# VHH binders against F-box protein At1g48060, part 41

Target 1, 365 residues: F-box protein At1g48060, of Arabidopsis thaliana (Mouse-ear cress) (q9lnf6)
Amino acid sequence: MKPQEEEEKNENMARKRSKSSSSLSIPLDIATDIFLRLPAKSVVRFSCVAKHWSSITTAPYFTNSFETRPNLLFFFKEADRFFVVTVPKPNRRPNESVSHTSSQILDSYQTPYPKHSCFTIKTESVHGLICFQRGTKPIVWNPTMRKFKPLRKPDKSWESLTVFLGYDPLERTHKVVAMPCDKASDECRILTLGSADQESWRTVKTNYKHHPSRGNRKNNYGPCRCINGVLYYLAEIDRHRLIGKFAFLGHSNVKNSLPMWVLEGEKKGEWSTYNFLPLSHYDRRLEFHFKLIGITNDGELIYVPNTVFKTFEVIYIDPIRKTFSLVKYEGVADKGFRQRNGLGEDKPLRGIQYSPNHVETLLSL
Short names: E, the ipSAE of ESMFold2; O, the ipSAE of OpenDDE; V2, 0.75 times the mean of E and O plus 0.25 times the DockQ between their complexes.

## First folded at step 16 (VHH; framework vhh_7zox_3)

Design m3 (from a5 with S33V E108Q; at its last look DockQ between E and O 0.43; V2 from the best seeds 0.00; counts 0 for: pae E 2.8 > 2)
Fold by OpenDDE, look of step 16:
Structure m3 (fold): chain B 365 residues (1-365), chain A 122 residues (1-122)
Amino acid sequence: as target 1 above (365 residues)
Amino acid sequence: DVQLVESGGGLVQPGGSLRLSCVASGFTFDSYVMGWVRQAPGKGLEWVSDISYRGDTGYADSVKGRFAISRDNAKNTLYLQMNRLKPEDTAVYYCAAQIEITWEGEWQFDYAGQGTQVTVSS
C-alpha cells in the first residue's frame, strides 16, 4: 500500500474535521442581554433568522423586560396602503424659550391596509399596543410586530360600544375593556390579551353605571387613558372632555388661555385646573395648522399637523416653562420619502393618526 | 359671520382657461390651509387643490400641471388658475378652508362657499 494513499486519506480526514462549524452558540443569558439592548426592529429581524432566537424574544421574561423610550408614532392610509412612521422626541433645551431643531425618523414602513378595517377610532398606545374599533368589533395592533388581531364583538346585544385598552401592571397583561356608549351600564366586558382564553370576553359588573363617550373622530387623544392600571375615560355627562391625566375643557370662549385639568392624586382621583397659553400665543398662524394630540410623559404638549405638505413638523410646548420647540423631522413627507413609498409629490398627506408616548413591544398577538 | 364667495366661473371651450377667485371673510384666512373642491353632476365631491399658510401647494392628479392655486393673504383671496380645461372639469367649484379626508374617503372642511359653476363644452 503506497505511502501516498495514506497521506491523501489523512488530509481528507483533516479537512472533514475542520468544517465542524463551531456554531458559536451564544449563551442564552448573553443573547438575552444583547437583544435587550438592540432596537426592536433588529430583534424582530433576528427572530426571523433562527428559531432559537425567536424562542428568546417571544418568551414572557424577555418581552416584559424589553423597554424602549417613548416615541411619537403616526400612521396614515393612502389607497390600500398603510404607512407607519416612528419619530423620536428630541431632548429638551432648557435654556431656550423658543427652539427650532431637526431630527431623523427612527423607523418607517408600509403594509397593506387590512381589509375590512376602520382605524378612525383608536385608543392610546398602551405599552406598545393600540386598539382600533370597527363598528362593534375591536382590532388590536402591534406596530412593532406589524400584526393585527381582530377580536370578537364583546356583546351580541350591544349596538354601540366603546373600546378601551389598558395594562395591568400587576399581572403584566393588556386588557381590552368594552362598554356600551348608547346607555349607561354597570356592565363591561374585559378581554385579557395573551391569555389561554384570549377569545373570551369576561363580564364584569361595576359598582356604578358607566356612560362612556365614543369621542370625536377628530380627537386623536382618544376617549380613554390608562394610568397605573386605571382607565380614565370621557363620560357623557357634560361638554367637558376629560382625557387621562389631562382634560381639556371644550372651546372656552377665552381665546387667550388653554384650560387643562390635571390628575393630582391618582389614588383619590383629584383633579386640578390650570390655565396655559394656547398655541396661538406663540404664533397665531399655527393654531389651525396644528392640533393638540396629547402630552409627553415629561409634560410637554404635543401639536401635530393636520395636513402635511413638504415637511413634517411637530411642536412641543412646555406649559409650565412656556417653552416652544418646533421639530422638523427629516425623511418624512419629503421628496425622498414620497418617491420611496410611491406617493405623489404634490399630494398632501391627510388623515394622519397619531400616538404619542408610544413604546415598542415584542408581544405576539 | 364666515363667508367664502367664489367667482370667475363660466362657460369655456375645451382647451380654454378660467381663473377662479374666492374672497374670504369672518375668519383668520392667513392661518388656514385653503383649497378647492369640485362636484360634477351626478358625482361625489372631489378634492382639487390646497395651499398651506406657507404657500405649499397640492394638486389632485386629474388637474396636476393644468391648475395653479395661489393666495393673497392681504386681500383674503384664494385663486385657482385653470388652464387647458377639459369637459371632465365641468363642475361646481367650491372654495374651502381646512379640507380633510376621513378614512372612509369622505371630504370634510371647516368652511366652504356656495360654489361657482364651471362648464367646459364645445
Scores: ipSAE 0.820, ipTM 0.937, lowest interface PAE 0.6, mean pLDDT 85
Fold by ESMFold2, look of step 16:
Structure m3 (fold): chain B 365 residues (1-365), chain A 122 residues (1-122)
Amino acid sequence: as target 1 above (365 residues)
Amino acid sequence: DVQLVESGGGLVQPGGSLRLSCVASGFTFDSYVMGWVRQAPGKGLEWVSDISYRGDTGYADSVKGRFAISRDNAKNTLYLQMNRLKPEDTAVYYCAAQIEITWEGEWQFDYAGQGTQVTVSS
């Protein structure tokens, strides 16, 4: 039997056996968003159940992109200051199904806001960069070099857009991709960071008119992942949700160097879902204090608090091994950190944004 | 079905004390960060105090040392003891669950009550 047929048949049998008012299945919309955020290790594991995914994940350039050691980045504002903290991921050799450990932060700093610093949307971290979006103007951020770079608007006439960030491992360059999100379109704009004299947007046509799907998150955050030069994002055609793929393979042959684009959808059974247990399954006291923000490259779900009192704690859950790990990070939110940074002793940290899987880069913007 | 009912407000002289209560129903009280926000006449919302599900507390600078937040999870009740009250403490006080701030600096809640008036006047 194919792995996909065995997995789907086993999931259906498990759902039959667990029929009760106490079912803990993750909603489909959230499962879809989690799938798009899974690290490459988990994407490879899913590729064993879907043949067309396997051909992409076994390519040499795909495997070479995933030998990095990522961290968790978080940042917040206090008055007119912008604070950035980097914490390491925990070791993945747990001896217990439940673990409580401590770790030290790797780095912290403050920076002034960039000009026009009000952000509405951000990308995940891609090879050390994050892209924010203020209206229709993208802003690229290198947290390691502590620099922000505003980009020109992709198109003066666009009323709204979604920005994605990708990386081409052959060129070793970042790509910023912008798509209109208020109308279906077969046009997008691509900008290569660090190119030539001045960076400019170029127009690329896609195979079908579509628009990127926002997903189910309330913060205007659009799900996407860039893996080995391929940008994966959720898209919509005629109210039907699909996975869009945008390959960055260089441009040594201009007439044949169009981005590869593959539509995949539920109607042909071309993708599978993976249902994860909610946080309340592991500890119901934590259900409304922590929120799911993503997944590590090792396949662990990451839950973070939205308000940090005197201790900063992060929960990592391995949904395959069904392990629960709570890590207390020292050097942040405590009395020393607050005194060093001029923060109130009794004022919780809040409004915190997180970017998992952050890799340090010395790229100059 | 969710209900937060504040009580204990009123008129008090400067330097006096009040104890606010908030009785919660319709949700799992002991899993929520609970807190108080206030709104003075003609002004926006101001965060006052939070208490986490496990008892960690936080206070705005304007009330630190004068106000004390507590919770009784067995009674689904949140409290705010307010001492050494000042005229600038005059506001409608709201009991709230899961007080958050957006990136744009706006206060948001999962749940909030109808509020109780506190007036500090001679």
Scores: ipSAE 0.437, ipTM 0.793, lowest interface PAE 2.8, mean pLDDT 71
ESMFold2 (binder alone), look of step 16: mean pLDDT 84; pTM 0.846

Design m4 (from a5 with E106Q E108Q; at its last look DockQ between E and O 0.39; V2 from the best seeds 0.61)
Fold by OpenDDE, look of step 16:
Structure m4 (fold): chain B 365 residues (1-365), chain A 122 residues (1-122)
Amino acid sequence: as target 1 above (365 residues)
Amino acid sequence: DVQLVESGGGLVQPGGSLRLSCVASGFTFDSYSMGWVRQAPGKGLEWVSDISYRGDTGYADSVKGRFAISRDNAKNTLYLQMNRLKPEDTAVYYCAAQIEITWEGQWQFDYAGQGTQVTVSS
């Protein structure tokens, strides 16, 4: 009677050993390499799945190494919702003076506005971050992480201020700079993001007085540019406006030229003036419907629509080669997009804000 | 000089219809998106409808299905057919060119008319 019972016990023990869930632990280095090659959206998703992956994706070595292509980010508000869309810049077609192409969107999402938040857009996208201003308080936004970080008021005594977002390439840190804009001042406040003291503004005294301009609300071209860790801003000087790397003087009395100031020497601060053909040269009607928002990293002027009805189109112009490219982005503002996002079919999209040359960052705010 | 001249307003009973017209001059009408905004007594400016330079149309939720915007570029004229009018539609209606909104929610336009009064009352 005895021998049969022993065999069953041994088989049951053998079956319990085999479910060693070989947790295929991907080596850290391999996992890192894999994640660096994934879209930011995917990386974020993976980070939510496992803590060990999150530890990789949140590590400074990873976040600093994570690089994405510059894209066009745009966003708009509808009621209490914030809509964010990322579209790619198509490749140049060097052999065509005029081109019409279509492209798909890279990503889109909606998120609630932070409670009671009336933001004014103040900065360009700088290494994946954008800074808003709510009254006298800055708000840093990471579009990739879909996170907002409100900051404290830079100075209690300042009634009117402007904020700039920069990146220090040496320290590999973002810095928010605040200055009063109602008066010229040789004092600014700097907050370094990601530092242990993220809550503290450092006072910096400058060698000369700064008087930043709030810019024209009509120009989506940010009043500031960060170039190799240096902030260039639009300053109020005797009613003259000087802007950073590229200054577009939109109101030239010359109807047929677009004057552009280009920083030729970063070290010497030398500027050159170039005259390019305006958008109206290509189509007179387009000037009324598109606005210049900046220049791509490869030197094309970016024109975006003021109001979007059924189609979302962006114009890229190479001012040197005099090429015109109209890109229709599918999946934006169409019936499907509207339905998916709970937007009305017959309501134009308005108040759209644009961030050219946007890169994604996984930086935790 | 740029001019936008509205007409067609008046007094109408609830459920009635009106057709507004706006004649534009002094600018290239066919190159602009055109639209209507209205202001009721004691209220702020409200967007009503737009028609793009391509002929795409848009409507506020409050007027959708009741109002129809159209344009005749040959006549430099913008129209607003208003059907099934309600007392809440009572306002001064303005024809406007290139209606936009700021990030803060302020309506802006390049040009606007003097407006025409629409009164819906029993």
Scores: ipSAE 0.817, ipTM 0.936, lowest interface PAE 0.6, mean pLDDT 85
Fold by ESMFold2, look of step 16:
Structure m4 (fold): chain B 365 residues (1-365), chain A 122 residues (1-122)
Amino acid sequence: as target 1 above (365 residues)
Amino acid sequence: DVQLVESGGGLVQPGGSLRLSCVASGFTFDSYSMGWVRQAPGKGLEWVSDISYRGDTGYADSVKGRFAISRDNAKNTLYLQMNRLKPEDTAVYYCAAQIEITWEGQWQFDYAGQGTQVTVSS
């Protein structure tokens, strides 16, 4: 694979530079710049085997500055195993209205997943983290570092809850928000991740008694977004109303367009809607096999397969430029991948969860 | 009105063969992935086989090499050829569209039929 060859080359170059400069110290600014240019996998690997460099790669200024191009993360379960695959957005999109390309996966791994544990996925990927919950216990996941961190229950008396994950750009910290979902409430709990002081839940009152809309079984993500430190989510007030929502996909019966609600400003009254061509405009059959899961940071619609038989393909649509791009990713779902991972050769991959716009983060949980 | 109507089940001796059919109506059959699930007495649903809209097939380990799935888009019909039947194959067989599994491990379908009984006994 080309990414593994590039990673191996970069590792060898880094080791050679370290050996050749053993009599001279490398200034922190220069070392930081070098490490920020490496893939996250290489940074982690060098940090693990070279204690001298671990201080640089774990420092807050480095982890907060570390930035990779957003990727598509997908993951699925098979018995007691948890499989994670990262695929890149293609490096170059043709300027053609219809494009079919191939690409390689960026990374894949598997890890044990306890057979009797049932985590539900409640959040999108927010600055490289994803939050599950097991009953009323939130669990934070850093896919880059391959670590899970269980959190304290927000409240011992809550029978059910919904979690959200947000990011405060001023503090540069993640926030976990928990709300009761059995009854309307004007209280929620918020926990700040990454504090060296014992992390604890604090109570915040909302302006209205409400409860959040639960995610459905097919999507698992729930309808929420965090934009510039503001969490937007669907909710119910007085049992018949929705509040503070983003409309990402309506399955309208109109064949030539999909409604999409877009927040255009900071003020709450600044909403716009745009109609976009449905997937069936490009190929009638695709919209029964692919589902819309989100939008890239640069405005492309992302469609992913429900079930993967032989090939893994993702569709990217730029609704403004009206371009259609289908990307076949090699290194997943094929015979080699299945053999390496002990998967059945004739069984489709199912129950796949996706996190668009996932960035790699070195944050230690 | 969506309908999936199975037929071809029955009583057979071990080692025998059956051919199940499923006639679909009320939806665009050739755009859907189709398949079979079964439910043995006192047990939960078990996936048997799928065929995608493009003709890619999948089989459970318990039936691989013995069962063959196929589709005829002109007739809106899904087939399952079952050979070398075993008593363990005794179940109600359901025709289903868009067989998926939730993160919690529960089988889901866009459409499913009423089922046809297959009984393998001496």
Scores: ipSAE 0.582, ipTM 0.865, lowest interface PAE 1.8, mean pLDDT 72
ESMFold2 (binder alone), look of step 16: mean pLDDT 86; pTM 0.865
ESMFold2, look of step 17: ipSAE 0.554; ipTM 0.855
ESMFold2 (binder alone), look of step 17: mean pLDDT 86; pTM 0.864
OpenDDE, look of step 17: ipSAE 0.813; ipTM 0.932

Design m5 (from a2 with S54H; at its last look DockQ between E and O 0.52; V2 from the best seeds 0.00; counts 0 for: pae E 2.2 > 2)
Fold by OpenDDE, look of step 16:
Structure m5 (fold): chain B 365 residues (1-365), chain A 122 residues (1-122)
Amino acid sequence: as target 1 above (365 residues)
Amino acid sequence: DVQLVESGGGLVQPGGSLRLSCVASGFTFDSYSMGWVRQAPGKGLEWVSDISYHGDTGYADSVKGRFAISRDNAKNTLYLQMNRLKPEDTAVYYCAAQIEITWEGEWQFDYAGQGTQVTVSS
């Protein structure tokens, strides 16, 4: 065997070894920019693939910079499964007083429902997090990360409490606030999420006594709204419901108007009263099938179905412009959705909970 | 006053058929989803079927393919055709308006009738 053939074999083996895995090390800044432009689900997937990506996506600078458009999140349970669906809010059609449109869902998934857990929604979606309450214990949920974090009872002596979720824009942190609801109290408990002391409730004494209401379980409205770091809540003394910058007057007798309070001055707590047309003005039948769940950031009232049969529709009403938009979301509750998710074809979806103005966050709980 | 009056219940042999009717008054019937719930002896309330205000129907797995819900808005009447009846279908059947479920799994409705007895026995 001629010496020349051995040299060629050795050179070819040497050339094969020098394909060093040029780990395409994307510079950190470029990687960050790329990830900020990706859907949250993609970012999460990438984070699972490589530790170095995870280090970027979990860093506070990234999580604080990651912004998504507000969407409608809704979820329901079936047996031991928890179904989560995100749908987009369609663009306004300012030139149409009445519109019917269709849209596709953004995302859907199912996850195991915590065993033996019965919790209710207590908060709105606040910067991508939702807080539930199981008895006297809060549960923080990140829908994007599909993670639940049970919290300790805020106070051992409290038999009945309500939980609020806020966001401090200065500290850029979520805060869970708990108050007793069986009595007026000038004491609350605050837990800051993401802090080293995440397991400790801080006691805060307030200047006046608070008596928050638990609200109506039928109402998808949490008893609290966080606006620019301030928590507004429904108190037992006042039968007024606060929805975002709006408070609804519980006048059971006004069939022909929707009285609302609007927060005009956030710093001064100034409210104005407005009368808007109810849903029944547009279609009398809809009032019994849809419920008001809040207002979009751009000022539209959101009505969602109580029970979903074959179609999932959401109504957006601009109370100022008096516009009505019915949006049918394809891929929800239809035959295909049911089959993909192992749901019965002829069984209505019930017990759906809704979170308007939901943004995605990559915050690790 | 709101009233829901059920009729059509009775004794029937296994494999037999019954048609339940519910006549509604005192509310805008055509604007409500209507349905049937039942309660067997010693058991909790069970949802049977719903029909939406626009005519979509839903059925419990236990009655699917055997029962058919329908409505006549002109007559303010809800119907439940029950075919191939089984002893397990023995219950008091209630007509209900706007059947919902709580997050805890409790059945709720805006209005309900007094019920009609259905007995399936040989």
Scores: ipSAE 0.797, ipTM 0.924, lowest interface PAE 0.6, mean pLDDT 85
Fold by ESMFold2, look of step 16:
Structure m5 (fold): chain B 365 residues (1-365), chain A 122 residues (1-122)
Amino acid sequence: as target 1 above (365 residues)
Amino acid sequence: DVQLVESGGGLVQPGGSLRLSCVASGFTFDSYSMGWVRQAPGKGLEWVSDISYHGDTGYADSVKGRFAISRDNAKNTLYLQMNRLKPEDTAVYYCAAQIEITWEGEWQFDYAGQGTQVTVSS
């Protein structure tokens, strides 16, 4: 049976007026242009988790008791093979500000490169799944179960789109969200994974037309984050402004600091800027060999190598406690790994994609 | 401003040797991985070799055992010793910093030079 596409106007997620009174700093143009038009901010939040989400996900006991042991997932292509490796994040040592440690990988495998799947844009890992795009067709990946599931196109008339992945912790379902990105639109498509009988896209009309960010071609993904059942993403409401509830982490070449945009919780409704010491502060030779790819759920900055020669090392920095940890992961990039996988000993690993905060899931796609 | 200036190319006979040099300026050379890519006539870019900031090396299969990459951080200079040259090694050789490949298979660099011609002809 063909899926039935229904247009629906869902109740918007927690609408909250905000006052621009941050402690660190915010860009003046963002602060001065934000007026109390809550419907516009509600449009970019997605109402995937109606009132149930706002009651549960903001409760302290839920946010404090959500125990995860996130891992770092990385993957790359070589010839016609797709290689996947999962490594654990390091344990925090109580009284050590600088450490160099070793750890073992958790899992690795290779598979033939999926036919007809040219991965150009991906989401972050959300409760163990990652979503890619092949043109306008979304493809869901479960790295743990080693399965790809292509989805029907959200709309045959869209020439360009951005795909987001979210998770509703109360319903325990993943939702795939697609929006046109070649023009502003007040409609999006939502598909709930694992629905009975037949999965189908439904139309959700947003309160305002908007234009989501397409993503960084360098990393082949768009800036977004799913937090407690709320999808946050960068979008445009006018032609030259950047509006978001959660800002993507970035690098800047300012002395002694890297800016980061953080949301100070839904109750405050404001953004703040935190400045962190650059990687060069800890070791001047590392800044250009490693790149910042994100932040752990515990608030640690994650730096990964651009190119992997003989060893695979990851740097974790806690910007609050000012700790620096370099972890060498055994079982990847070494001679044994290369022999098991038919990789040349003299070829650096390149084109590596990373997904921090990955949790394993046995969900069958 | 950043500059990478290659030298040492030229015409050599098959079986000969050549040493390429690349003098860097305008950036912190010893913090970058450096390498060589080449472009044969009518072909796309081909990665040849690179060397990490702390000395780990990598080589393409086509040059392994014949080419040796090295760096002198005190002189901000990258080298490529090319031995047992073959006509197939004929190309423009570019010095590059931070050689990467996109998921789509496109080579990218933070910096690259203007290249030096190597011709291997009898």
Scores: ipSAE 0.517, ipTM 0.841, lowest interface PAE 2.2, mean pLDDT 70
ESMFold2 (binder alone), look of step 16: mean pLDDT 85; pTM 0.859

